# VH-VL binders against q8ixk2r445to577, part 227

Target 1, 133 residues: q8ixk2r445to577
Amino acid sequence: FFGMLQNKGLTDYCFDYNPPDENQIVGHQVILYLCHGMGQNQFFEYTSQKEIRYNTHQPEGCIAVEAGMDTLIMHLCEETAPENQKFILQEDGSLFHEQSKKCVQAARKESSDSFVPLLRDCTNSDHQKWFFK
Short names: E, the ipSAE of ESMFold2; O, the ipSAE of OpenDDE; V2, 0.75 times the mean of E and O plus 0.25 times the DockQ between their complexes.

## First folded at step 12 (VH-VL)

Design ke16 (framework fv_axatilimab; at its last look DockQ between E and O 0.76; V2 from the best seeds 0.00; counts 0 for: pae E 3.5 > 2)
Fold by OpenDDE, look of step 12:
Structure ke16 (fold): chain C 133 residues (1-133), chain A 120 residues (1-120), chain B 107 residues (1-107)
Amino acid sequence: as target 1 above (133 residues)
Amino acid sequence: EVTLKESGPALVKPTQTLTLTCTFSGFSLSDFGMGVGWIRQPPGKALEWLAHIYWDDEKYYNPSLKNRLTISKDTSKNQVVLTMTNMDPVDTATYYCAHKLYPGRAFDIWGQGTMVTVSS
Amino acid sequence: DIQMTQSPSSLSASVGDRVTITCLASQGIRYHLAWYQQKPGKAPKLLIYAASKLQSGVPSRFSGSGSGTDYTLTISSLQPEDFATYYCQQHNSYPWTFGGGTKVEIK
C-alpha cells in the first residue's frame, strides 16, 4: 500500500511529514494535515517489513515510536526493520504498533491547532482507522 | 446549517464584568474536533482573537488580556460563555463568536456579532 | 506572539483588476493561515484556509498562496462585491493573531 495515509474518522486529514530541513529528515514528529497530495510530504508506503516508509530521497525514513513515547517520529529505515518501526495495518483499518501493542489514533496536538497521530489503547473508533488513498 | 449568535449586555460600566453567551446550532461541542472561539473588533480597527474552547474542554486565551478572560461551554445547551473582568472603555468593540470545524481549520462560520460599549 | 503584517493597508482598484494582498508573519506559521473578507457592519467571512484552500462557496477568483512567513491573497479579477476589508490570520501558535487588514476601495 502506498499514497496518502488518511484517517477515516476525520474529514480529509492525512499523515504529513515536513522536516525543517530536507537534508535532515529524521528526528521530527509526524503530524496530520489536510490531504493535498502535493509533494512528498504526504506520500507514505506500507512495506512487507511492516514499515511505514516516508518516500523521499535516499536515505529513506521510517516511522518509529521511541521508548516511552506515544508520538510517531521519523527514523532512518534499516535493512531489517527494528521492532519499534513495525506496524500492522489491519483489514479493519486499524494501525497497530507491535512493540507497544497500541493503535495509532488521530488526536489534537497539545498547545497547537493541529492533529497528530498518537499511540492509544486500541478501540473501535474511526479515529483509529486509516486507509491509503 | 451552522449558525451562531452572540448575546449579552450592550452597555457595561468600567470595572464591571462582561458576560457574553454564544448560542449555536448545526453542530455540537461534543463532536470530535469542534471548537468555538471569540474574536472582537473595536470600531474601525482590526480583529483580535480572545479565546478558544475545544470539544475536549481545552481552553486557550489571549495573554494580552492578562487573565481577564474565562471561556466555558455547556454542551447540552449548545452554548459557549465568555466572561471578561475589569472592563475598560478600551474594550469597547463588536464581539464575535465563531465556529471552527477542526484543528488546522479556520473560523468558517461567524455570529453576527454583538456591540459592547464600555462607558460610565 | 506572532505578528502579522499586511500590505498594503489600503488600495484602490477597478473592477476587473488583479488584486494582491500580502501577509507577512514574524515567524514561520506553516500554512496555518486564513484569509477573511469583511464588509461594513458585517461579520468576517472565511475565504481561504490552510493558506491555499478555498472555502466552500467562495468564488474561484480568490486564491491563496505562500509558505513560511510570506503569504498572499489574490483576486484575479476584482468584482463589485469584492470591495471590502481583508484580514489574514495565523493559528500556528497561540495567541492567534490577525493582520492589520487591507481595505480594497473602488478607484
Scores: ipSAE 0.823, ipTM 0.931, lowest interface PAE 0.6, mean pLDDT 95
Fold by ESMFold2, look of step 12:
Structure ke16 (fold): chain C 133 residues (1-133), chain A 120 residues (1-120), chain B 107 residues (1-107)
Amino acid sequence: as target 1 above (133 residues)
Amino acid sequence: EVTLKESGPALVKPTQTLTLTCTFSGFSLSDFGMGVGWIRQPPGKALEWLAHIYWDDEKYYNPSLKNRLTISKDTSKNQVVLTMTNMDPVDTATYYCAHKLYPGRAFDIWGQGTMVTVSS
Amino acid sequence: DIQMTQSPSSLSASVGDRVTITCLASQGIRYHLAWYQQKPGKAPKLLIYAASKLQSGVPSRFSGSGSGTDYTLTISSLQPEDFATYYCQQHNSYPWTFGGGTKVEIK
């Protein structure tokens, strides 16, 4: 799968990555913003290794969740995907993080004017449903 | 069919506290994602954002006002209230409240504004 | 604070002209940019949100573009009712800030 990863419950909101320093893509949080398709910052690839890749930049970034955390942070992709970078995009649209056993949910970011994807206990909420366009 | 209307005093003396009420219809501030902000405009000058409150009761203030601002909501009355302490003639402006659908969206519907003059 | 600098501060143009207004942010604002139109004695009206998305009910002659720190509002064919002051606004970082405005005069 490749394209803009959209939330079902927040209509027209997409995964978005636009780090303050385009040469330092590691360590910043993924946000949700209005789907616009501009500037390559909303294009992600779901790989056979169960990665969510930000591959419009070299070296490529892979979304990870550090142990004990709930935020989706950009790491460098590795030849073999680390466990904290593995997500299952299920048939019902849920996005399951294998290591934590939690689902990605749209939530509000307290310190900015944005939504963010966060790990939460899995539910049937449309805010936990995702699809590529 | 969103509408907002500002109400409050047209004249305030220096040092007094200004209380402005934004009464709205066409949405509830209990609805997920909704927000209401306050913006002012001194005569002939640019717009200045003052404060914002979201549906989840999170509040944000322009730090340039040195904690003079308090924003609150009354969801049962469809109202947002802004108080601004220690008014000064420099605070003379038209005060607007405005609707914001979600974080990441813009102020899409504005009230007509209320002119507040601060004078001895 | 992110400073928003609009250019020009004022302009005059003829009906039918293409008009371009530029807004420069002091830091990158990641498409968190809106454009408003304000006529004398009236509240601002939203034209463009998310840098390039046209607000419902706004004529298609208005468009927005840009990225990073540089954003542009374009009026493709100026009409007499477009006499107004235009403001950009960033909402990437608190405090949210507006540009100083661009006054557009016809003729």
Scores: ipSAE 0.267, ipTM 0.777, lowest interface PAE 3.5, mean pLDDT 89
ESMFold2 (binder alone), look of step 12: mean pLDDT 92; pTM 0.943

Design ke17 (framework fv_axatilimab; at its last fold request DockQ between E and O 0.93; V2 from the best seeds 0.00; counts 0 for: pae E 2.2 > 2)
Fold by OpenDDE, fold request of step 13:
Structure ke17 (fold): chain C 133 residues (1-133), chain A 120 residues (1-120), chain B 107 residues (1-107)
Amino acid sequence: as target 1 above (133 residues)
Amino acid sequence: EVTLKESGPALVKPTQTLTLTCTFSGFSLSTFGMGVGWIRQPPGKALEWLAHIYWDDEKYYNPSLKNRLTISKDTSKNQVVLTMTNMDPVDTATYYCAHKLYPGRAFDIWGQGTMVTVSS
Amino acid sequence: DIQMTQSPSSLSASVGDRVTITCLASQGIRYYLAWYQQKPGKAPKLLIYGASRLQSGVPSRFSGSGSGTDYTLTISSLQPEDFATYYCQQHNSYPWTFGGGTKVEIK
C-alpha cells in the first residue's frame, strides 16, 4: 500500500512530514495535515516489513517510536526493520504498533493548532483508523 | 447548519469586567476536534484574535491582553463564555465568536458580532 | 508573535480586473493561513483555508497560493460583489494574528 495515509475519523487529514532540511530528513515528528497530494510530504508506503516508509527522499525514512514516547518520529530505514518501526495496518483500519502494543490515534498537538498521530490504548474509534487514499 | 450568536452588554464602564456569551447551534463542543474562538475588531481597524477553546477544554489566550481573558464552555447549553477584566476605552470593538471544525482549520462560521463600547 | 504584513492596504479596481493581495509573515507559517472577506457592517467570511483550499460555496475566481512566509490571494476577474476588505490570518503559532487588511474599492 502507498499514497496518502488518511484518518477515517477526521475530514481530510493525512500523515504529513516536511522536515526543515530536505537533506536531513530524520529526527522530526510526523504530523497530520490537510490532504493535498502536492509535493512529497504526504506520500508513504506500507511495506512487507511492516514499515511506514517515507520513500520520496533518499535515503529513505521510516516512522519509528522511541522508547518512552508516544510520538511518531522519522528515522532512517534499515535493511531489517527494527522493532520500533513495525506497525500492523489491520483489516479494520487500525494501525497497531507492535513494540508498544498501542494504536496510532489522531490527537491534538499541545500548544499547536494541529493534529498529530499519537500512540494510545487501542479502541474502536474511527480516529484510530487509517487508509491509503 | 452552524450558527453562532454573541450576547452581552453594549456598554461597559472602565475597570469593569466584560462578560460575553456565545450561543451556538449545528454542532457540539463535545465533538472531537471542535473549537470556538473569540475575535474582536475596533471600529475601522483590523481583526484581533482573543481566545480559543477546544472540545477537550484546552484554552489559548492572546498574551497581548495581559491575562485579562478567561474563556469557558458549557457543552450542555451550547455556550462559550468570555470574560475580560479591567476594560478600557481602547477595548471598544465589535466582538465575534466563531466556529472552528478542527485544529489546523480556519474560522469557517462567524457570529454577527456584538458591539461593546467602553465609556465612563 | 508572528506579524502579518498585508499589501496593499487599499486598491482601486474595475469589474473584470485581476486583483492580487499579498500577505508576508515575519516567519514561516507552514500553510497555516486563511483569507477572509468582510463587507461593511458584516462579519468576516472565510474564503481560503490552508493557504490554497477554497472554502465551500466560495466562487472559483478566488484562489490562494504561497509558501513559507509569502502568500497571495487572487481574484481572477473582479465582480461587483467583491468590493470589500480582505484579511489574511496565520494560525501556525499562538497568538494567532491577522493582517492589516486590504480594502478593494471601485475605480
Scores: ipSAE 0.903, ipTM 0.957, lowest interface PAE 0.5, mean pLDDT 96
Fold by ESMFold2, look of step 13:
Structure ke17 (fold): chain C 133 residues (1-133), chain A 120 residues (1-120), chain B 107 residues (1-107)
Amino acid sequence: as target 1 above (133 residues)
Amino acid sequence: EVTLKESGPALVKPTQTLTLTCTFSGFSLSTFGMGVGWIRQPPGKALEWLAHIYWDDEKYYNPSLKNRLTISKDTSKNQVVLTMTNMDPVDTATYYCAHKLYPGRAFDIWGQGTMVTVSS
Amino acid sequence: DIQMTQSPSSLSASVGDRVTITCLASQGIRYYLAWYQQKPGKAPKLLIYGASRLQSGVPSRFSGSGSGTDYTLTISSLQPEDFATYYCQQHNSYPWTFGGGTKVEIK
């Protein structure tokens, strides 16, 4: 799949990555922002290795969750996907993080006027359902 | 349809506490994503944001007003209340409450505003 | 605090003119920008959110553009009902701040 990754329960919001320096794409948090398709910030690829790639930039970034954390951050992609970069996009739209055994959910980012994807215990909430557009 | 209406005193004396109530209909502040903000406008001057409350009860204030503000909601009454202490003639303005659909959106529906004059 | 510098503070224009209003933020606000129209004695009305997204019911002659610190509201063909004061507003960072306004007057 390739395109804008949208939340079912949060109308018109997409995964968005806007690093402060185009030459340093590692270590910043993925957010949810109004789906607009501008500036390549909202284009992601779901790969056969179960990665969510930010591949409009070199070197390519892959979404990861560090051990014990619930935030989705950008790491460099590797030839073989590390366990913390593996997400299962289920038929029902849930986005399961294999290593943590948690699901990606839309949530409000504290101290800002924005939403973010966070890991939470898996439920059947539409805020945990995702699709490519 | 979404509507908001501000209510409170038209005249307050310096040092008094102003309490403004925003009564709204057409939405609930328990609904995911919703927020209500307060904005004021002195006569002939620009808009100034005062405070905001989200559906999850997170609250934010303009620090330029030095802890004078308190915002709260009563979901059962469809109300948001703003309290502003130690009023001064410089605080004379039209006070608006406004609806926000989601974080990342803007103030899409405004009340008509209420003029508050601070004078002895 | 993010300061919003709005230019010009006023302008005179004729019906049919193309009008451009700018806002400059003191630091990057990404696309967390809104434009409002306000007529005398009335509450502001939302025109544009997300820097470029047209609010429902707003005529397509209004458009927004920009990124980073520089943002623009354009009215492609000014109509009689468009004579008003226009405000930009950032909501990237607290406190949320408005520009000083641009009054669009009849020429």
Scores: ipSAE 0.484, ipTM 0.832, lowest interface PAE 1.9, mean pLDDT 90
ESMFold2, look of step 12: ipSAE 0.460; ipTM 0.827
ESMFold2 (binder alone), look of step 12: mean pLDDT 93; pTM 0.952
OpenDDE, look of step 12: ipSAE 0.840; ipTM 0.937
ESMFold2, fold request of step 13: ipSAE 0.091, 0.475, 0.061; ipTM 0.711, 0.835, 0.711
ESMFold2 (binder alone), fold request of step 13: mean pLDDT 93, 93, 93; pTM 0.952, 0.953, 0.952
OpenDDE, fold request of step 13: ipSAE 0.901, 0.898; ipTM 0.957, 0.956
ESMFold2 (binder alone), look of step 13: mean pLDDT 93; pTM 0.952
OpenDDE, look of step 13: ipSAE 0.117; ipTM 0.754

Design ke18 (framework fv_axatilimab; at its last look DockQ between E and O 0.87; V2 from the best seeds 0.00; counts 0 for: pae E 4.0 > 2, SAP .505 > .496)
Fold by ESMFold2, look of step 12:
Structure ke18 (fold): chain C 133 residues (1-133), chain A 120 residues (1-120), chain B 107 residues (1-107)
Amino acid sequence: as target 1 above (133 residues)
Amino acid sequence: EVTLKESGPALVKPTQTLTLTCTFSGFSLSTFGMGVGWIRQPPGKALEWLAHIYWDDEKYYNPSLKNRLTISKDTSKNQVVLTMTNMDPVDTATYYCAHKLYPGRAFDIWGQGTMVTVSS
Amino acid sequence: DIQMTQSPSSLSASVGDRVTITCLASQGIRYYLAWYQQKPGKAPKLLIYGAYKLQSGVPSRFSGSGSGTDYTLTISSLQPEDFATYYCQQHNSYPWTFGGGTKVEIK
């Protein structure tokens, strides 16, 4: 799958990556922003290794969750996907993080006018449902 | 159809407390994402954001007003109330309430505004 | 606080002209930018949100563009009903702030 990863419950919102330093793409948080398709910030690939790749930029980034955390951050992709970078996009639209056994949910970002993807206990909420466009 | 209407006194004396009520229809502030904000405009001047309240009861205030503001909601009455203490002639303005569909969206529907004059 | 500098403060144009209004943010605002139209004695009306998304019911002659700190509202073919004051607003960071306004007059 390749395209903008959209939230079903927040139909205007997509995964977005816009690091403060364009020369340093690792270590920053993935956010949700209004879907627009501009500037390569919202294009991701879901790979056969169950990665969510930010691959329109070099070096390629892969979304990860560090142990004990609930935030999605950018790491460098590796030849064999590490466990913390593996997500299952299920048939019902849920996005399951294998290592943590939690689902990605659109959540309000504190002190901002926006949302972020965070890991939460899996539910049937439309805010935990995602699709590529 | 979403509508909002501001109500409150047209004239307030300096040092008094202003209470403005925004009565709305066509949406509920219990609905996920929704919010109502207050914006004012002194005669002939630009717009100034005052405060905002979201469906989850999170509240935000313009710090330039030094804690003079309180915003609250009553979802059963479809109302949002703004209280502003220690009014001063500089606070003379048209006061608007406005609807916001959810975070990341803008103020898409505004009330018609209510003019408040602060004078002895 | 993010300051919004709007230019020009006023302009005059003829029906059919292309009109461009600019808004400069003191910091990057990540497309968290709205444009409003306000006629005398009336409430503001939302035209554009998300820097470029056209609000429902707004004529397609209005469009928004820009990125980072620099944003633009364009009216592709000015109509008599478009005379008004236009405001930009950022909502990237609290407090949310408006530009000073641009008064558009029909010649």
Scores: ipSAE 0.241, ipTM 0.762, lowest interface PAE 4.0, mean pLDDT 89
Fold by OpenDDE, look of step 12:
Structure ke18 (fold): chain C 133 residues (1-133), chain A 120 residues (1-120), chain B 107 residues (1-107)
Amino acid sequence: as target 1 above (133 residues)
Amino acid sequence: EVTLKESGPALVKPTQTLTLTCTFSGFSLSTFGMGVGWIRQPPGKALEWLAHIYWDDEKYYNPSLKNRLTISKDTSKNQVVLTMTNMDPVDTATYYCAHKLYPGRAFDIWGQGTMVTVSS
Amino acid sequence: DIQMTQSPSSLSASVGDRVTITCLASQGIRYYLAWYQQKPGKAPKLLIYGAYKLQSGVPSRFSGSGSGTDYTLTISSLQPEDFATYYCQQHNSYPWTFGGGTKVEIK
């Protein structure tokens, strides 16, 4: 699966990544923003290694969850996907993070006028359902 | 379908507290993502954001007003209230409340505004 | 605070003209930019959100573009009802701030 990763509960909101420096793509938080598909900021791929890859120039970025965190942060992809980068996009649309055993949920970003994907206990909420568009 | 209307005194004396109420319909502040903001505009001048309240009761204020603002909501009444203390003639302006669908969106629907004059 | 600088502060144009208004942010606002139209004695009306998204019901002659710190509102062919004051607004960070406005007047 590839393209814009859109939330079911939040109409027209997609995964979005826009690092301050295009030459340094890692270390920043993935957010949710209006689906527009401009550039590469909203293009993601779900791979056979259960990675969510950010489509960019080499080296490629993969979404990771750092220890003790509930945010999705961009890391470099590795030849073998590390445990903190493994997600399961389930048939019901839920995006499950294997290591934390939590689901990705659309939530408001603290101190900002934006939404972000955060790890939360898995529910049947549409805010935890995602699909590629 | 969404409508907002500001209400409050048209005249306030200096040092007094202004209380404005925004009564709205067509949406609920219990709905995830919803927000209501206050914006003012002095006669012939630009717009100035004052405060915003979200559905989860998180609030933000313009720091330039030095903690003079308080925003609150009554979801059951579909109302948002703004209080502004220690009013000064410089605070004379049209005050608007406006609807904001989601974080990341803009103020898509505005009240008609209410003119507030601060004068002794 | 993020300062929003609009240019020009005013302009004169004729019906049918292409009008361009620029908004410059003091720092990057990542498309968290809206454009409003305001007529005398009326509340602002949302035209564009997300820097380029056309608000429902707004004529297609209005368009928004830009990125980073530089954003532009364009009216491809000015109509009589378009003579008004236009404002940009950032909501990338608090406090949210508006531009100084651009008054579009009849030439």
Scores: ipSAE 0.762, ipTM 0.916, lowest interface PAE 0.8, mean pLDDT 95
ESMFold2 (binder alone), look of step 12: mean pLDDT 93; pTM 0.951

Design ke19 (framework fv_axatilimab; at its last look DockQ between E and O 0.75; V2 from the best seeds 0.00; counts 0 for: pae E 6.1 > 2)
Fold by OpenDDE, look of step 12:
Structure ke19 (fold): chain C 133 residues (1-133), chain A 120 residues (1-120), chain B 107 residues (1-107)
Amino acid sequence: as target 1 above (133 residues)
Amino acid sequence: EVTLKESGPALVKPTQTLTLTCTFSGFSLSTFGMGVGWIRQPPGKALEWLAHIYWDDEKYYNPSLKNRLTISKDTSKNQVVLTMTNMDPVDTATYYCAHKLYPGRAFDIWGQGTMVTVSS
Amino acid sequence: DIQMTQSPSSLSASVGDRVTITCLASQGIRYYLAWYQQKPGKAPKLLIYGTSKLQSGVPSRFSGSGSGTDYTLTISSLQPEDFATYYCQQHNSYPWTFGGGTKVEIK
């Protein structure tokens, strides 16, 4: 699966990554923004290694969850996907993070007019449902 | 259909407190992502954002007026209230409340606005 | 605070004209830019949100574009009902701020 990763409950919002420096793509938080498909900022791929890759140019970035965190942060992809980069996109649309055993949920970002994907206890909420468009 | 309507005094004396109420329908502030904001516009001038309240009761204020503003909601009544203390003639303006469906989608539905004149 | 500078402050145009209004932000606002139309004695009406997304019910002759600090509203063919004042607004960061407005008048 590839393309824009869109939330079901938060209609018309997609995964978005816009690093300050295109040559330094790691270390920043993945956010949600209105789906527009412009550039590479909203282009992601779910791989056979259970990675969510940010497709731009080499080196490739993969979404990771750092220890003790509930945010999605961009890391470099590795030959073998590390445990903190493994997600299961389930048939029901839920995006499950294997290591934390949490689900990715659309949530409002504090102190901003934006949303972010955060790890939360898994529910049947549409805000935890995702699909590629 | 989403609708909003501002209510409050048309005339306020200097140093008094203005209380405006926004009564809305067609949506609930218990719904995820919903928000209501207040914007004012002096006669013949540009728009100025005042305050915003979200469904989770998080509030934001214009720093230039922060100490004078208080925004609150009553979800059960579908109302948002704005209070502004120490009113001055410079605060004379049309005051709008507006609906914001989601962050990033701006204010999509506005009330008709209520004119507030500050004069002795 | 992020300052929004609209240009021009006013312009005269005729029906059928292509009209372009510019909004310049004092810092990057990451596409969090909306455009409103306001007619005398009326509340603002949302035209465009997210830089380029057309609000439901808004004619397709309206379009928005831009990135970084530079954004534009374009009316491809001005209609009689389009004579009004237009405002841009950033909602990238608090406080949310509006441009000074652009009055589109009949030539």
Scores: ipSAE 0.023, ipTM 0.711, lowest interface PAE 3.8, mean pLDDT 92
Fold by ESMFold2, look of step 12:
Structure ke19 (fold): chain C 133 residues (1-133), chain A 120 residues (1-120), chain B 107 residues (1-107)
Amino acid sequence: as target 1 above (133 residues)
Amino acid sequence: EVTLKESGPALVKPTQTLTLTCTFSGFSLSTFGMGVGWIRQPPGKALEWLAHIYWDDEKYYNPSLKNRLTISKDTSKNQVVLTMTNMDPVDTATYYCAHKLYPGRAFDIWGQGTMVTVSS
Amino acid sequence: DIQMTQSPSSLSASVGDRVTITCLASQGIRYYLAWYQQKPGKAPKLLIYGTSKLQSGVPSRFSGSGSGTDYTLTISSLQPEDFATYYCQQHNSYPWTFGGGTKVEIK
């Protein structure tokens, strides 16, 4: 799959990655932003290795969750996908993180008017449902 | 169909507290992403955002008025209440309540507004 | 606070004219820019949000564009019902702020 990764419950919002320095793409948090498709920040690839790749930059970034954390952070992709970079996009639209056994949910960033993808216990909520467009 | 309606006094004396109620239908403030805000417009002037409350009870206030404003909700009655203390003639305006679908979205449905005059 | 500067403050136009209104933010607002139409004695009506997303029920002659700090509303062919005051509003960050308005009058 390649395109904008959209949330079903938080309509018109997409995964977005906007690093402050295009030459330092590692270590920043993935956010949710109004889907617009007009720049490079909202295009991701879901690979056969179960990676979510930020493919508008070389070297390519892969979304990861660091041990004990619930935030989605950009790492460099590796030849063999590490366990913390593996996500299963289920038939029902849920996005399951194998290592943590949790699902990606659209969540409001604490005390702000911003949204981010976070790991939460898996539910049937539309806020945990995702699709490529 | 989403509707909102403002209610409260048309006349308020200086220093008094204004209480405005927004009664709405067609949505619930217990639903994820729902919010209601208050915006005012002095006669012949531009719009000014006052306060906002979301489904999760998170509240936002215009910093220039923060010490004067309180916003609350009663989800079972489909109401949002704005209280503004220490009213002054410069606060004379039409007061609107308005709906937003999600944080980061715009005010998509507005009430008709209620004119509040502050005068001795 | 993000200040919104709207230009012009008023303009006169004829039915059928193409009208462009500009809105400048004091800092970047990441496409979170809305446009409202307001007629005398009425509440504002949302036209566009997210720079270019047309609100349901709004005619396609209304369009929005822009990026960073510079945003525009365009009416491709002005109709009699379009004579009104237009406001921009950033909905990127707290506190949400409006422009000063542009009154579009019949010439």
Scores: ipSAE 0.100, ipTM 0.724, lowest interface PAE 6.1, mean pLDDT 88
ESMFold2 (binder alone), look of step 12: mean pLDDT 92; pTM 0.937

